# Ledger of designs, part 5: VHH binders against Uncharacterized protein AF_1994

Target 1, 207 residues: Uncharacterized protein AF_1994, of Archaeoglobus fulgidus (o28285)
Amino acid sequence: SVTVGHTTVYYTNVPDAKAEVLAGYLQEEFGFTSDTDILLSMSGNEYEVRIPSSYSSPSEVEESFKVYFALLASRVSEEVFFGSPVKLVLVTHQNDELFAVKNQYSFEKAGRVFVYFKGVDREQAFNLANYLESLVGENYDWDVIFEQSEGVYHVVPFVGINDASELTPEMENSYQSMATELEDVLGGDVVVHLVNFEGYEVAAFEG
Short names: E, the ipSAE of ESMFold2; O, the ipSAE of OpenDDE; V2, 0.75 times the mean of E and O plus 0.25 times the DockQ between their complexes.

## First folded at step 1 (VHH)

Design s5 (framework vhh_surovatamig_d1)
Fold by ESMFold2-Fast, scan of step 1:
Structure s5 (fold): chain B 207 residues (1-207), chain A 119 residues (1-119)
Amino acid sequence: as target 1 above (207 residues)
Amino acid sequence: EVQLVESGGGLVQPGGSLRLSCAASGFTFSRYAMSWVRQAPGKGLEWVATISSSGSTKDYVDSVKGRFTISRDNAKKSLYLQMNSLRAEDTAVYYCARYFGSYYPFDYRGQGTLVTVSS
């Protein structure tokens, strides 16, 4: 096993160096203040990471955590395992499975703005991340999905409003301006979709 | 639904201490910088302190620096404000707020908890 802070990774069929990087990554990501045991294994070319929780059944896992966990799988894939397939499993104290996800996106970042992308150029994702970071600064955590469909770029920032009734006029004006400016940044038609932390779209703005 | 629920407010004498707590739900708490903001009677919102998502970086308004300590527990999804050496000027409703950055600095705040500093 390997320990960083309060995070101990127990591992089979993986290099010691990978286990140590994962331990440090999860210690920083979750900020564990109590000793936490992580199980890491590899089967075929897929890494499986089992992360314990205080939940007792699948129905207790909040929808917002499931969305976060799916995005985390893409970051763990890119930043810990250099793009290798990853399965994250949330488990009980007894190591029973509660929820599992696999990485689905490639990942770029600027500061703490995280762009999860699929079907677009990596350079475009990098440019998007830098543009968004220029708006919010280097210390703001922001998750954004970036995809292309039928010649239109879809930029999907996760936001803390549950529905359109919570949008202020200032937010509407800002996101409308963002959609328009991103057409210049990305070089095509853009739609900005505001999605809440449960993964539901609350508003859309066309450039 | 995103919820921020504050607790720990009350009446305290000048020089006393209070610890405020905020319980977060409906979003991934560990991914967001969090702030405490306050509103004194008849005044606008004033930012008090911010803590980064990991807890490594902390910022304070000058008037509370050295007296207040912001902290968080990401595993428990909780934010705290330890308030020492309280002054009458600290009397306000204190809100737990999610920090959105310079673009739109606070996208959610709770219902607030009242802190009254008086003899």
Scores: ipSAE 0.000, ipTM 0.255, lowest interface PAE 12.8, mean pLDDT 85

Design s6 (framework vhh_surovatamig_d1)
Fold by ESMFold2-Fast, scan of step 1:
Parts: structure tokens; C-alpha cells; sequence
Structure s6 (fold): chain B 207 residues (1-207), chain A 120 residues (1-120)
């Protein structure tokens, strides 16, 4: 096993260096202050990472955590395992499965703005991340999904409002301006979709 | 730089009350769901309460429902936890945490916390 901070990774069929990088990555990501045991294994070309929780049944896992966990799988794939397939499994203290996800996106970032993308160029994702960071600064945590469909770029920032009734005129003006400006940044038609932390769309703005 | 500074803890007898405050800076406070998380001596982190960015949605761990109230003031960039009917088992360091998603296990804890001791 290998330990970084309060995170201990137990591993089979995985290089020692990869287990150490994972331990450090999860210690930084979760900020564990109590000892936490992570199980890491590899079958074929897929890494499985089992992360314990205090949940006792699948029905207790919040929708917002499932969304977060799915995005985390893409970051772990890109940043720890160099794009290799990853399955993250949330488990009970007895190691019983509660929820599992596989990576779905490639990942790019600027500061703490995290862009999860597919069907677009990495350079476009990088340009999007830098544009968004220029608006919020290097220390603002922000998750954004970035896709292309039918010649239109879909930019999907996660926001801290649950529904359209919480939209302020300032938010509406800001995201409308963002949609218009992103058409220059990305070089095509853009729609900005605001989603809440449960993954539901609350508003959309066309450039 | 993101900063969270907790205050308002102290020593109180069982059945008493305390109001915790968290001062936030360095990010757009109103956009983020915020949580209170606690750590009892020698134990792990326990999520206590969460509030949405607008303040319209709130959730609590079962053991504090009806006793604790989470609230926020976005103009002041402040988060609060009103704690009533305190019990010895509420003794812990309380942290203010910025959160993404369901985040009982994914806390962005950047403050020093504030100690609450409930004893006779």
C-alpha cells in the first residue's frame, strides 16, 4: 500500500507510481482529515478505484454527488491515468457497491475552471477554459461541459441556482453576453446552458 | 484567494444555544451551495447542513433536524448556523465549506474552524 496524508491506496496489478499519484490526487480532491482506504485494481486496460463513504444504501446517494462523481471519473482518467479508462465505485465501509461511473469526457483546465469535453478539439476546450478563467479569476472553482452537436457549440456551466426563478437580471445579462462572446472565441454558433448541481437545465442563452 | 473564516463557537451547557458565522471572500459567494461540517474529537468529518446559493433549499443531517437552522446573507457574504437544544454529542470543531454537488464527502474546507464544546 501507499499513503499520502490521510489517503491510503491498496492496489493490485497497478504500478507503485500510479498508486502514489492517485493517493495524492484524492487527498487533494477530498481533503480527507480522517484515515481513508482506497482500493485500486486494473483489469484489462480499465482502472477501478473504490472510494469509501458513510452511505449505507444506493438510495442515499444524492443526485448532485452522482453528477460530481461522474465528472471526477473523467479527471482521474486524464490526470492520473493518462486517459486510460477508469471506473469509480462509491462503496460502504464494508466495501459494498453504492454507485459506479465510468469516464465520459476528456478534460482541460485553466486555474480552477474545469472543462469536460467531447466531440470538439482540445485546443477549443483550452481556449474556452482560459476565456472563462479570465471572467472569474484563477481561484474560482467552476465545472463546465463542452460539446458540439449539429454545427452548434454547447457550453454547459454548472451554477448554484436550482431553477429559473432564482435567475437575477445580472445573471441573465452576464450569460447572454458570454454566449455572444464565445461565438468569437470558438468560431461558430454557441448556446450556453445553465445546469444546476443535480444536472438539470435551468436556462439557455443563444449567442 | 478563496477564504472561509468561522467564528461563534464556545463553551455551553446542554440545552443551550450558539450561533456560528462564516465570512467568505475571494469567490462569487451567491453562486455556491454552502455547508457546515463538523469533526468531533478523534472522529471523522460529519456533514451537518447545506444551503443553496439563493438560500431557498436547505438540508440537514437527521440528528440536528428541528434543532439547527442554516441561513446565509449574500450581501454580507456570510453563512450562519443557529444551534438550539445543544447536546454533548454536538461537541466538535465546526467548519464552513464551499461545496459542489451532494458533497458530504467532497468538502472544500479552507477555514480553521470554530470549536463548540457542550458540557456541564
Amino acid sequence: as target 1 above (207 residues)
Amino acid sequence: EVQLVESGGGLVQPGGSLRLSCAASGFTFSYYWMSWVRQAPGKGLEWVATISGSGSEKDYVDSVKGRFTISRDNAKKSLYLQMNSLRAEDTAVYYCAKRYYGSRSAFDIRGQGTLVTVSS
Scores: ipSAE 0.006, ipTM 0.247, lowest interface PAE 9.3, mean pLDDT 84

Design s7 (framework vhh_surovatamig_d1)
Fold by ESMFold2-Fast, scan of step 1:
Order: C-alpha cells, then structure tokens, then sequence
Structure s7 (fold): chain B 207 residues (1-207), chain A 119 residues (1-119)
C-alpha cells in the first residue's frame, strides 16, 4: 500500500508510482480528514478505483454527486492514468457497490475551467477552455461539456441556478454573447446549454 | 500506420548530457500521452518517464528524477528526453512509446536509440 495524507491506496497489478499519484490526487480532490482506504486494481487495460462513502444504499446517492463522479472519472483517467480507461466505484464502508461510472470524456483545462469533450477536435476543446478562462479568470471552478451533433457544437456549462426562474436578463445577455462569439472560436454553429449541478437544462442560447 | 522514430543516442562520458528526440506519425499525437522506456543490456524493459497529452503532467522513475526531463511539442509531433548527469547505469536502448506505459501496453514503440555511458 501507499499513503498520502489520510488517503491509503491498496493496489494490485498497478505500478507503485501510479498508486502514489492516485493517493495524492484523491487526498486533494476529497480533502479527507480521517483515514480513508481506496482499493485500486487493473483488469485488462481498465483501472478500477473503489472509493468509500458514508452512503448506505444506492438510493441515497444524490443526483449532483452522480454527475460529479462521472466527470471525475474522466479527470482521473487523464490526470492519473494518462488516458487509460477508468471505472470509479462508490462503495459503502463494507465495500458494497453504490454507484459506478466509466470515463466518458477526454478533457482539457485552462486555469480551473475544465472542458470535458467527445466527438470534437482536442484543439477546439483547448481553444474553448482558454476562451472561457479569459472570461472568468484563473481561480473560477467551472465544468463544461463540449460535444458536436449533426454539425452543431453544443457547449454545456454547469451553473449554480436551479431553474430558468433564477436566470437574470444580464445572464441571458452574457450567454447569448458567448454563443455568438464561440461560433468564431469553434468555426461552426453553436448552442450554449446551461445545466444545473443535478444535470437538468435550465436555458439554451443559439449563436 | 503508427510510426515512431527515435534519435539522439550516442556515446557519452559519465556526468555528460544527451537529448533524445522522437518523431511521431500515423496517429493524432496531441491526443495521446507518451512515454520513454529503456532496456539495459541483459535486462527487461524499464519505464523511464511519461508525459500527458497536453504536457501538463509528467512522471519519472525514481532513479532519474532531477536528472531527466521529458517534454513534447505537439505542433511538431515530437517527444524529447533531456538527460543530464548521466551514469553508467543509464546505458540502454531508449524507446519512444505511444500511450502511458503500464507493462500491459500493446501500443507501438519505435526502433530505439542506443545510449552508452562509458569512461
């Protein structure tokens, strides 16, 4: 095993260096203040990371956590395992499975803006991340999904409003301007979809 | 067709430096992490260093930390390994490898470039 802070990784079929990187990554990501045991294994080319929680049944896992966990799988794949397939499993203290996800996206980042992308050019994702970071600065945490469907670029920033009733005219103006500017940045038609932290769409803006 | 071509190896004295290069073609270089691995005479393949697709993250085997630096140029589709303070035990054939090297990798590696550290 390997310990960083309060995070101990128990592992099989994984290099010591990667287990140590994972331990540090999860210690920073979750901020554990009590000793936490992570189980890491590899089957074929897929890494499985089992992370304990205080939940006791699948129905207790909040929708916002499921969204977060799915995006985390893509970051762990990229930043810890350099793009190798990853399965994250949320478990009880008894190691019973509560929720599992596999990485779905590649990602790029600029500052603290994370762009999770699929079916688009990596350079476009890089340009998008830099554009968004230029709007919010290097200290703003922001998750954004970036995909293409039938010739239209879909940019999906996660926002802190729960529904359309919380949308202000100033927010509408800002996101409409973003959709228009992104058509130049990305080189095609753009729709910006605002989603809340539970994954529900609250508004959409066409460029 | 994935191709990796290493260069820059040679004979150098202990304490010397060498810079290895790897030219990549046949795949989207900027979408993959890359590694340097080596094989010393009579030994198995040993991972040396890895760099993420963007260049943001690097990792090294303990014996080369502080002496070797991995870097990449995505526009040129090239990978580099700057080797400083070379030791006799660094003598090996060095290979450029596509992807993160895990020992289970079925990804392509190149022909290799020989580095000999000898007085």
Amino acid sequence: as target 1 above (207 residues)
Amino acid sequence: EVQLVESGGGLVQPGGSLRLSCAASGFTFSSYGMSWVRQAPGKGLEWVATISYSGRSTDYVDSVKGRFTISRDNAKKSLYLQMNSLRAEDTAVYYCAKGWYTGYSMDVRGQGTLVTVSS
Scores: ipSAE 0.000, ipTM 0.097, lowest interface PAE 19.9, mean pLDDT 83

Design s8 (framework vhh_surovatamig_d1)
Fold by ESMFold2-Fast, scan of step 1:
Structure s8 (fold): chain B 207 residues (1-207), chain A 120 residues (1-120)
Amino acid sequence: as target 1 above (207 residues)
Amino acid sequence: EVQLVESGGGLVQPGGSLRLSCAASGFTFSKYAMSWVRQAPGKGLEWVATISQSGSYTDYVDSVKGRFTISRDNAKKSLYLQMNSLRAEDTAVYYCARPYYSGWRTFDYRGQGTLVTVSS
């Protein structure tokens, strides 16, 4: 095993260096203040990371946590395992599975703006991340999904409003401006989709 | 237009050293993990080493651990492989490669390669 802070990684079929990087990454990500045991294994080309929780049954896992966990799988894949396939498993203290996800996206970041992308060039994702970071600064945590479909770029920022009734005129104006500006940044038609932390779309803006 | 151009290969005796270089252009180099892969005569492509975007962590195939060092210079958009204690079995064409998002052992771009021959 290997320990960083309060995070101890037990591992099989994985290099020591990768276990240590994972331990540090999860310590930083979750800020564990009590001793936490992570299980890491590899089968074929896929890494499996088992992370304990205080949940006792699958039905207790919040929808917002499931969304977060799926995005985390893409970051762990990119930042710890160089883009290798990753399965994250949320477990009980007895190591029983509660929820599992596999990485779905590649990942780029600027400051704390995290861009999860698929079917677009990494350079486009980098340009998007830098554009968004220029709007909010280096200390603003922001998750954004970035895809394209049939020549249209879909930019999907996660926002703290629950539904369209919470949109202010200032927010509408700002995101409409963003959709228009992103057409220049990305070089094509853009739709900006606002989703809440539960993963539901609350509004969309065309450039 | 992604381009990767390798240099530094050549003939060296067993126990010798070589430093390979790769010049990258056409993409934001500092935002990609980068790899070295090789192909020995009559064999398939073998992954050798990978370095993260920042250079903070590296990974190597077991046969080269302790002998090879991968490094990068993001300001110069360059990737390097320092090869020490070279063995006859290290003879191969070495390619600079950019990993796919679907796994670090698959590559969407690689250069033309540079030949390394380890022979007495």
Scores: ipSAE 0.000, ipTM 0.113, lowest interface PAE 17.7, mean pLDDT 84

Design s9 (framework vhh_surovatamig_d1)
Fold by ESMFold2-Fast, scan of step 1:
Structure s9 (fold): chain B 207 residues (1-207), chain A 120 residues (1-120)
Amino acid sequence: as target 1 above (207 residues)
Amino acid sequence: EVQLVESGGGLVQPGGSLRLSCAASGFTFSTYSMSWVRQAPGKGLEWVATISSSGRYTDYVDSVKGRFTISRDNAKKSLYLQMNSLRAEDTAVYYCARGKYFYGSTFDYRGQGTLVTVSS
């Protein structure tokens, strides 16, 4: 096993160096303050990472955590395992499965703006991340999904409002302007979809 | 069943101070790390500070280091953020959040928020 801070990774069929990188990554990501055991295994080319939680049953896992966990799988794939397939499994303290996800996106970042993308060029994702970081600065945590469908670019920033009734005129004006400006940045038609932390769309803005 | 209720926000002049409080219920508060996150008007969520379950370890975003202090009282199931030397750029809705995130959306629950406006 390897230990970084309070995170201990137990592993089989995985190089020591990768287990150590994972231990450090999860220590920083979750900020564990109590000894936490992570199980890491490999089947074929897929890494399985089992992460303990305080949940006692699948029905108790909040939608916001499921959304977060799915995005985390893409970051772990890119930042720890060099783009290899990753399955993250959320488990009870007794190692019973609560929720599992596989990485779905490639990943780019600028500052603390995280862009999760598929079906678009990595360079476009990089340009989007830099554009968004230029609006908020390097210290703003922001998750954004970026996809393309039928020649239209879909930019999906996660926002801290639950539904459309919480939209302010400032948000509406800012995101409408963003949709218009992104048509120049990305070189095509753009729709900006605001989603809440549970993954539900609250508003959309066309460029 | 999990609830986080913030209080203590308000209007304050630059250089002033505010103390935010968060009352937690519906879970075993003492076993979770807790965070403060904020959202400035028209901006994304920004993680501000985290405190470990025991209160032994704290972490802060660079822009607030030396000005803000996060603390907790596990007996009272309460989280606090002492904000000193406030600046106009600290204007935001401040949320109490369960868990830690370094780079976005890694918390299970967030409260309803409390507005802090730093203006003359």
Scores: ipSAE 0.000, ipTM 0.209, lowest interface PAE 11.8, mean pLDDT 84

Design w1 (framework vhh_7w1s_2)
Fold by ESMFold2-Fast, scan of step 1:
Structure w1 (fold): chain B 207 residues (1-207), chain A 115 residues (1-115)
Amino acid sequence: as target 1 above (207 residues)
Amino acid sequence: QLQLVESGGGLVQAGGSMRLSCAASGFTFSYAMGWHRQAPGKQRELVAKISGGSTAYDDSVKGRFTISRDNTKNTVYLQMNSLKVEDTAVYYCAARYYGSRYDYWGQGTQVTVSS
C-alpha cells in the first residue's frame, strides 16, 4: 500500500507511482482527517477506485453528490490516469456499492475554472477555460461542461440558483452577452445552458 | 438531507469573548468547514476555515479568533476573543464536502458587539 496524509491506497497490478498520485489527489480533494482506505484495481481496461463512506444505502446519497462524483471521475481520469477509463465507486464501510460512475469527459482548467469537455478540441476547451477565468479571476470556483452537437457549441456552467424563478435580469443580460462573445471565442454558434448543483437546467441563452 | 445547525451568538461587550458552534449532520466525509460573516451593507466574507490539519484566517481576526474541529462529531467551533464593535455581523457556518467547490450554508447567527 501507499499512504499520503490520511489516505492509504491498497492496490495490486498497478504501478506504485500511480497509486501514490491517486492517494495525494484524494487526500487534497476530500481533505481526510481520519485514516481512510481506498481500493484501486483494474477492471477490464479501466481503473476502479473504491471510496468509503458512512452511508448505509443508495437512497441516502444526495443528488448533488452524484453530480459532483460524476465530474470527479472525469478529473481523476485526466489528472491521475492520463485519460484512461476510470470508474469511481462509493462504498459502505463494508465495501458494498452505493453509487458508481464512469468518466464521461476530458478535462481542462484555468485557475479554479474547471472545463469538462467532449466532442471538441482540447485547444478549444483550454481557450474556453482561459476566457471564463479572465471574467471571474483565478480564485473563483466554477464547473463548466463543454460539448459540440451538430455544429453548435454547448457551454454548460453550474450556477447557484435553484430554478428559473431566481434568474435576475442582470444574470440574464450577463449570460446572453457571454453566449454572444463566446461565438467569437469558439468560432461557431453557441448556446449557454445554466444548470443548478443538482444538474437540472434552469435557463438557456443563444448567441 | 445535509443540515448545518449553528448555536451561540448574541450580545457581548467590546473586549469580551464568545464561542460559536456548528454541527454538521448527513456528512460522511472529511471536508473543509468554516465561518463567514456579513456585516450590515457589506458582502459576505471568509473569517476562518479548517480542513485536515490546516487552518486559515482573515487578517482582520488573526490572533483573536481560533477555529477548531471535533472530527468525531463533525462540529466546528469559532472561539472569538478580544471582540471589537467591527466584528458585529451575521456569522454563517459553511461546509464543503463535495470536493473544494460547493459550500453548504447554515442559516446564520447574529453577533452584536456593543461598546
Scores: ipSAE 0.015, ipTM 0.308, lowest interface PAE 7.0, mean pLDDT 84

Design w2 (framework vhh_7w1s_2)
Fold by ESMFold2-Fast, scan of step 1:
Structure w2 (fold): chain B 207 residues (1-207), chain A 115 residues (1-115)
Amino acid sequence: as target 1 above (207 residues)
Amino acid sequence: QLQLVESGGGLVQAGGSMRLSCAASGTFSSYAMGWHRQAPGKQRELVAKTSGGSTAYDDSVKGRFTISRDNTKNTVYLQMNSLKVEDTAVYYCAAWRYSGYYDYWGQGTQVTVSS
C-alpha cells in the first residue's frame, strides 16, 4: 500500500508510482482528515478506483455529488492515468457499491477553470479555458462541459443557481455577452447552456 | 474558500425597520458584496451592492435601504427602513469579483412584511 497524508491506496496489478500519484491526488481533492482506504485495481485497460463514503445506501447519494463524481472520473483519467479508461466507485465503509461512473470526457484547464470536452480538439478546449479564466481569474473554481454537435459549439458552465427564477438581469447580460464573444473565440455558432449542480439546464443563450 | 451565512430576517410590520447580516468565513476584502432578493414567482434581483468605497441600489429601495461593510468582522449589512409589504422576499448575500459572475451565495433569509 502507499500513503499520502490520510489517504492509503491498496492496489493490485498497478505500478507503485501510479498508486502514489492517485493517493496524493485524492488527498488534495477530498482533503481527508481521517485515515481513508482507497482500493485500486486494473482489469484489461480500465482502472477501478473505489472511494469510501459515509453514505449507507444508494438513495442517500445526492444528485449534485453524482454530477461531481462523473466529472472527477474524467480528471482522474487524464491527470493520474494518462487518459486511460477509469471507473470510479463510491462505496460504503464495508466496500458495498453505492454509485459508479466511468470517464466521459477529455480534460483541459486554466487556473481553476476545468473544461471537460469531447468532439472538439484540445487546442479549442484550452482556448475556451483561457478565455473563461480571463473573466474570473486564476482562483475561481469552475466546471464547464464543452462539445460540438451539428456545427454548433455547446458550452455548458455549471452555476450556483437552482432554476431560471434565480437568474438576475446582470447574469443574463453576462452570459449573453459570453455566447456572443465565444463565437469569435471558437470560430462558429455557440450556445451557452447554464446547468445547475444537479445537472439540469436552467437557461440557454445563443451567440 | 469563502462561505456566506445570512441572519436577521423574520416578521416585521409595514413601516418598520430590520437589519440583515451576512457573515463570511474567510477573507472577503477583495470581493464586491451585495444583497439579492427573490419574491415568490419572481426572478432573483440585485437590490444593493458595495465594491471598494462605492455603493449602488435598485430604484425600488433607494433612500430606504443602506448597505454597509465591516471587513474587520468579515460582515456585510443591509439596513432596511420604511419596509413595505412588497419587500417580502428571501434575501441572499452574494460575493463576486466580476460583474454577473457570482462566486458565492448565502443560504437566504426570509423577510416577511405584514400589513
Scores: ipSAE 0.005, ipTM 0.336, lowest interface PAE 11.0, mean pLDDT 86

Design w3 (framework vhh_7w1s_2)
Fold by ESMFold2-Fast, scan of step 1:
Structure w3 (fold): chain B 207 residues (1-207), chain A 116 residues (1-116)
Amino acid sequence: as target 1 above (207 residues)
Amino acid sequence: QLQLVESGGGLVQAGGSMRLSCAASGFTFSYAMGWHRQAPGKQRELVAKISSGRTAYDDSVKGRFTISRDNTKNTVYLQMNSLKVEDTAVYYCAAYGWPYTSYDYWGQGTQVTVSS
């Protein structure tokens, strides 16, 4: 096993160096202050990472955590395992499965703006990340999904409002302007979809 | 990595209102943020908590205090109405990783004094 801070990774069929990188990555991600055991294994070309929780049953896992966990799977895939397939499993203290996700997106970033992308090229994702970082600065945390469907670019920033009733006219004007500007950045038609931290769409703006 | 900075405290008369702000940096995805308070000689207690748009309040402040979040600016607010002398305390902003007991980040605290 390998230990970084309070994170100990137990592993089979995985190089020591990758287990150590994972231990450090999860210690920084979760900030564990109590000894936490992570189980890491590999079957075929897929890495499985089992992460313990205080939940006792699947129904207790909040929708916001499921969204976060799915995005985390994509970051672990890219940043720890060089884009290899990853399955994250949330478990009880007894190692019983509560929730599992596989990485769905590739990942790119600029500063602390994180872009999760699919069906677009990495250069477009990089350009999007840099554009968004230029608006908010290098120390602002922002998660954004980026994909293309039927010739339209869909940019999906996560926002802290729960529903459309919390949108201000100023906010609507800002995101409308963003959708228009992004058509120049990405070179095509753009729709910006605001989603809340539970993954529900709040509003959409066409460029 | 994570830093919390509180603002908006001060002196106010009973029955008045006050808004506290807490600006956070270093979050990639805001899980849970909250406000705790500590009066002289008492233990620190939870006042209000927000996670994914869900809120929870201590019984002593329900109906008087409202917690809200602007995640586009990574900021959490505590709107305090109908203030009582008993609300006098140092108010701390806190942020939680998931699960909530794995790590707590704390701000420096801001004094709120409610005069009779």
Scores: ipSAE 0.007, ipTM 0.207, lowest interface PAE 9.0, mean pLDDT 82

Design w4 (framework vhh_7w1s_2; at its last look DockQ between E and O 0.01; V2 from the best seeds 0.00; counts 0 for: pae E 5.6 > 2, grease 24.9 > 24.2, SAP .769 > .668, placed apart)
Fold by OpenDDE, look of step 2:
Structure w4 (fold): chain B 207 residues (1-207), chain A 116 residues (1-116)
Amino acid sequence: as target 1 above (207 residues)
Amino acid sequence: QLQLVESGGGLVQAGGSMRLSCAASGFTFRYAMGWHRQAPGKQRELVAKITGGSTAYDDSVKGRFTISRDNTKNTVYLQMNSLKVEDTAVYYCAAGFYYSSKYEYWGQGTQVTVSS
């Protein structure tokens, strides 16, 4: 086992260095204040990380947390395991499975903007991240999904609104401008889809 | 990768009802889900699609089939009513990017046979 802060990683068939990086990564991510035991194993080419929680049943896990957990899987894959497949498993203190997810996206970071991308070049993801960073600055963590389909770039930022009625005219103008500007940045048609933290679309803007 | 597993197929008489289920192995918050079918000697065709709360149907099944989704179970359903002999086919569950008309993941299919 290896311990960083309050995080202890118990591991089998995994290099010590990987376990240590994981311990530090999860300690920083979750900010554990009490002793927390993580289980790390490898099956084939996939790493499995079991993370305990205070939930007692799968139905108690919020949809927004599931989304967060899914995105975390992609980050853990790239930042801890250098792009190897990862399965994150949320478990009870008795090690019963509550929720499991595998990494779906590659991700690129610019400041505090995280772009989760699939079907697009890393360079484009980087350009998107930099563009968004220039707008938001360094004081806001922002998750954005970035995919291309049928010749259209789909940019999907997570936002803290649940209904289109919450959009001010200023916000609408800003996101409309974003869609238009991104067409120049990315060199193609762009649609910006605002989604809430549960992953539901609340508004869309065409470039 | 996402695995899809269909269930609920079998033999049913014309005019009868059947419900198909598609269980996804992972979280599908950014996936559109669709049911396709392939009859003997025919091409695979889209039967029903669900994106969020929005549904779409092929004209041949409108009013008879209903696609629905249970996110708590990561399962998509196809309720088939007033079944016809021409509905006989292998039915496939599929998942694709939310804003795509293409599907990336497919189940192995389940046989539905409607007898006269």
Scores: ipSAE 0.478, ipTM 0.743, lowest interface PAE 0.9, mean pLDDT 93
Fold by ESMFold2, look of step 2:
Structure w4 (fold): chain B 207 residues (1-207), chain A 116 residues (1-116)
Amino acid sequence: as target 1 above (207 residues)
Amino acid sequence: QLQLVESGGGLVQAGGSMRLSCAASGFTFRYAMGWHRQAPGKQRELVAKITGGSTAYDDSVKGRFTISRDNTKNTVYLQMNSLKVEDTAVYYCAAGFYYSSKYEYWGQGTQVTVSS
C-alpha cells in the first residue's frame, strides 16, 4: 500500500508510482483529515477506484455531488492514468457500493478553469479554457463542459444560480457577448448553456 | 493536515467595521466556503457563502457584509461594515465540497462583539 497524508491506497496490478500519484491526488482533492483507505484495481484496461464516504445509502447522496463525482472521474482518468478508462465507486466505510460512474470526458485546464470535453479537438479545449480564464482570472473556480453536436459547439458552464428567475440583465448581456465571441475563438456556431450545480440548464445563449 | 483557522474577531463599536479571515491550511483543494454565526440563545445561521466565484448572503447582512476569496492564499474573508449590536455572535468558518451544500469542516469560531 502507499500513503500520502491521510490517504492510503491499497492496490493490485498497478505500479507503485501510479498508486502514489492517486493517493496524493485524492488527498489534495478531498482533504481527508482521518485515515482513509482507497481500493485501486485494474481489470482489462479499466481502473477501478473505490472511495469511502460517510453516506449510508444511495438516497443520501446529493445530485450535485453525483455531478461532481462524474467530473472527478474524468479528471482522475486524465491526471492520474493518462486518459485510461476509470470507474469511480462511492462506497460506505464497509465498502458497500453507493453508486459508480465512469469517465465521460477528456480534461484540460487553464488556472482554475476546468474544461471537460468530448467530440472536439484538445487544441480547441485549450483555447476555450484560456479564453474563459482571461475573463474570470485566477480566483474563480469554474467547471465547463465542452461538446460538439450536429455541427454546433456546446459550451456548458456551471453557474451559481438555481433557475432563470435569478438572471440579471447584466448576466444575460455578459453571456450573450461570450457566446458571440466564442464563435470567433472556436471557428463555428456556438451555444452557451448555463447549468446549475445539479446539472439543470437555466438559460442558453446562441452566438 | 487540513485546518480551518479563523482570525480577526474582537470588540468593535456599533457602526464600525471588522474583517474576518479563514485560512484552509494544508493541501490545496476546491471547496465551497462560508461563514455562519451563532448568537447567545439562537441557532447557528448562514451569513455568507462563496462557491467558486459566486456569492450568497443572508438578507440581514446584504449591503453591509462582503465575502471574498484569495485562492493564492487559500483564504476566505468576511468584510463586515456598519456593524450593529445584533451582529454580536460567534462567527464560524465552514467548508464543504465544491458542489455540495453540506459543510463537513468547521473552524473553532471567533467572537465578534458589537458595543453601543
Scores: ipSAE 0.117, ipTM 0.542, lowest interface PAE 5.6, mean pLDDT 87
Fold by ESMFold2-Fast, scan of step 1:
Structure w4 (fold): chain B 207 residues (1-207), chain A 116 residues (1-116)
Amino acid sequence: as target 1 above (207 residues)
Amino acid sequence: QLQLVESGGGLVQAGGSMRLSCAASGFTFRYAMGWHRQAPGKQRELVAKITGGSTAYDDSVKGRFTISRDNTKNTVYLQMNSLKVEDTAVYYCAAGFYYSSKYEYWGQGTQVTVSS
């Protein structure tokens, strides 16, 4: 096993270096202050990472946490395993499965603005991340999905409002301006979709 | 994991201003910060919240209170202007993980008393 901070990774059939990188990555991601045991294994070409939780049953896992866990799987795939397939499994302290997801997106970032992308160029994702970071600063935590469909770029920032009734005129003006400016940044038609942390769309803005 | 310490409360006359500060220590990555208040015998209510690029305010304080965050200092502020006697309450700083209510943290509270 290897330990970084309070994170200990137990592993077989995985190089020591990868287990150590995973330990450090999860220590930084979760900020564990109590000793936490992570199980890492490989089946075929897929890495399985089992992360313990205080949940006792699948029904207790919040929908918003499932969204987060899916995004985390994509980051672990890209940043720890160089794009190799990854399955993240949320487990009880007894190692019983509560929820599992596989990586879905590639990943780029600027500061703490994280862009999860599919079907677009990495350079476009990098440019999007830098544009968004220029608006909020390097210390703002922001998750954004970035995809292309039928010639239109879809930029999907996660926001802290639950529904359209919480959308202020200031937010509307800011996101409308963003959609318009992003058409120049990305070089095509853009729609910005605001989603809440459960993954529901609350508003959309065309450039 | 996350500890919150409030400061800046006290006594103020109606029509005055006050700034509350909440210093966070520990891990704050993807944690929303907010201010709640509770008057004696009443339910605790959300005053203002900052989550990424979004701010939210209770209707009773819109236009009078401003929430802001200094991520370099891990500190959130509540600037309270045009204070009313009805704003008298214990103000609590709170932090919650963007994607889970399981990581809810609260400060000890700071008393704000607005006299007529």
Scores: ipSAE 0.500, ipTM 0.739, lowest interface PAE 1.6, mean pLDDT 89
ESMFold2 (binder alone), look of step 2: mean pLDDT 83; pTM 0.852

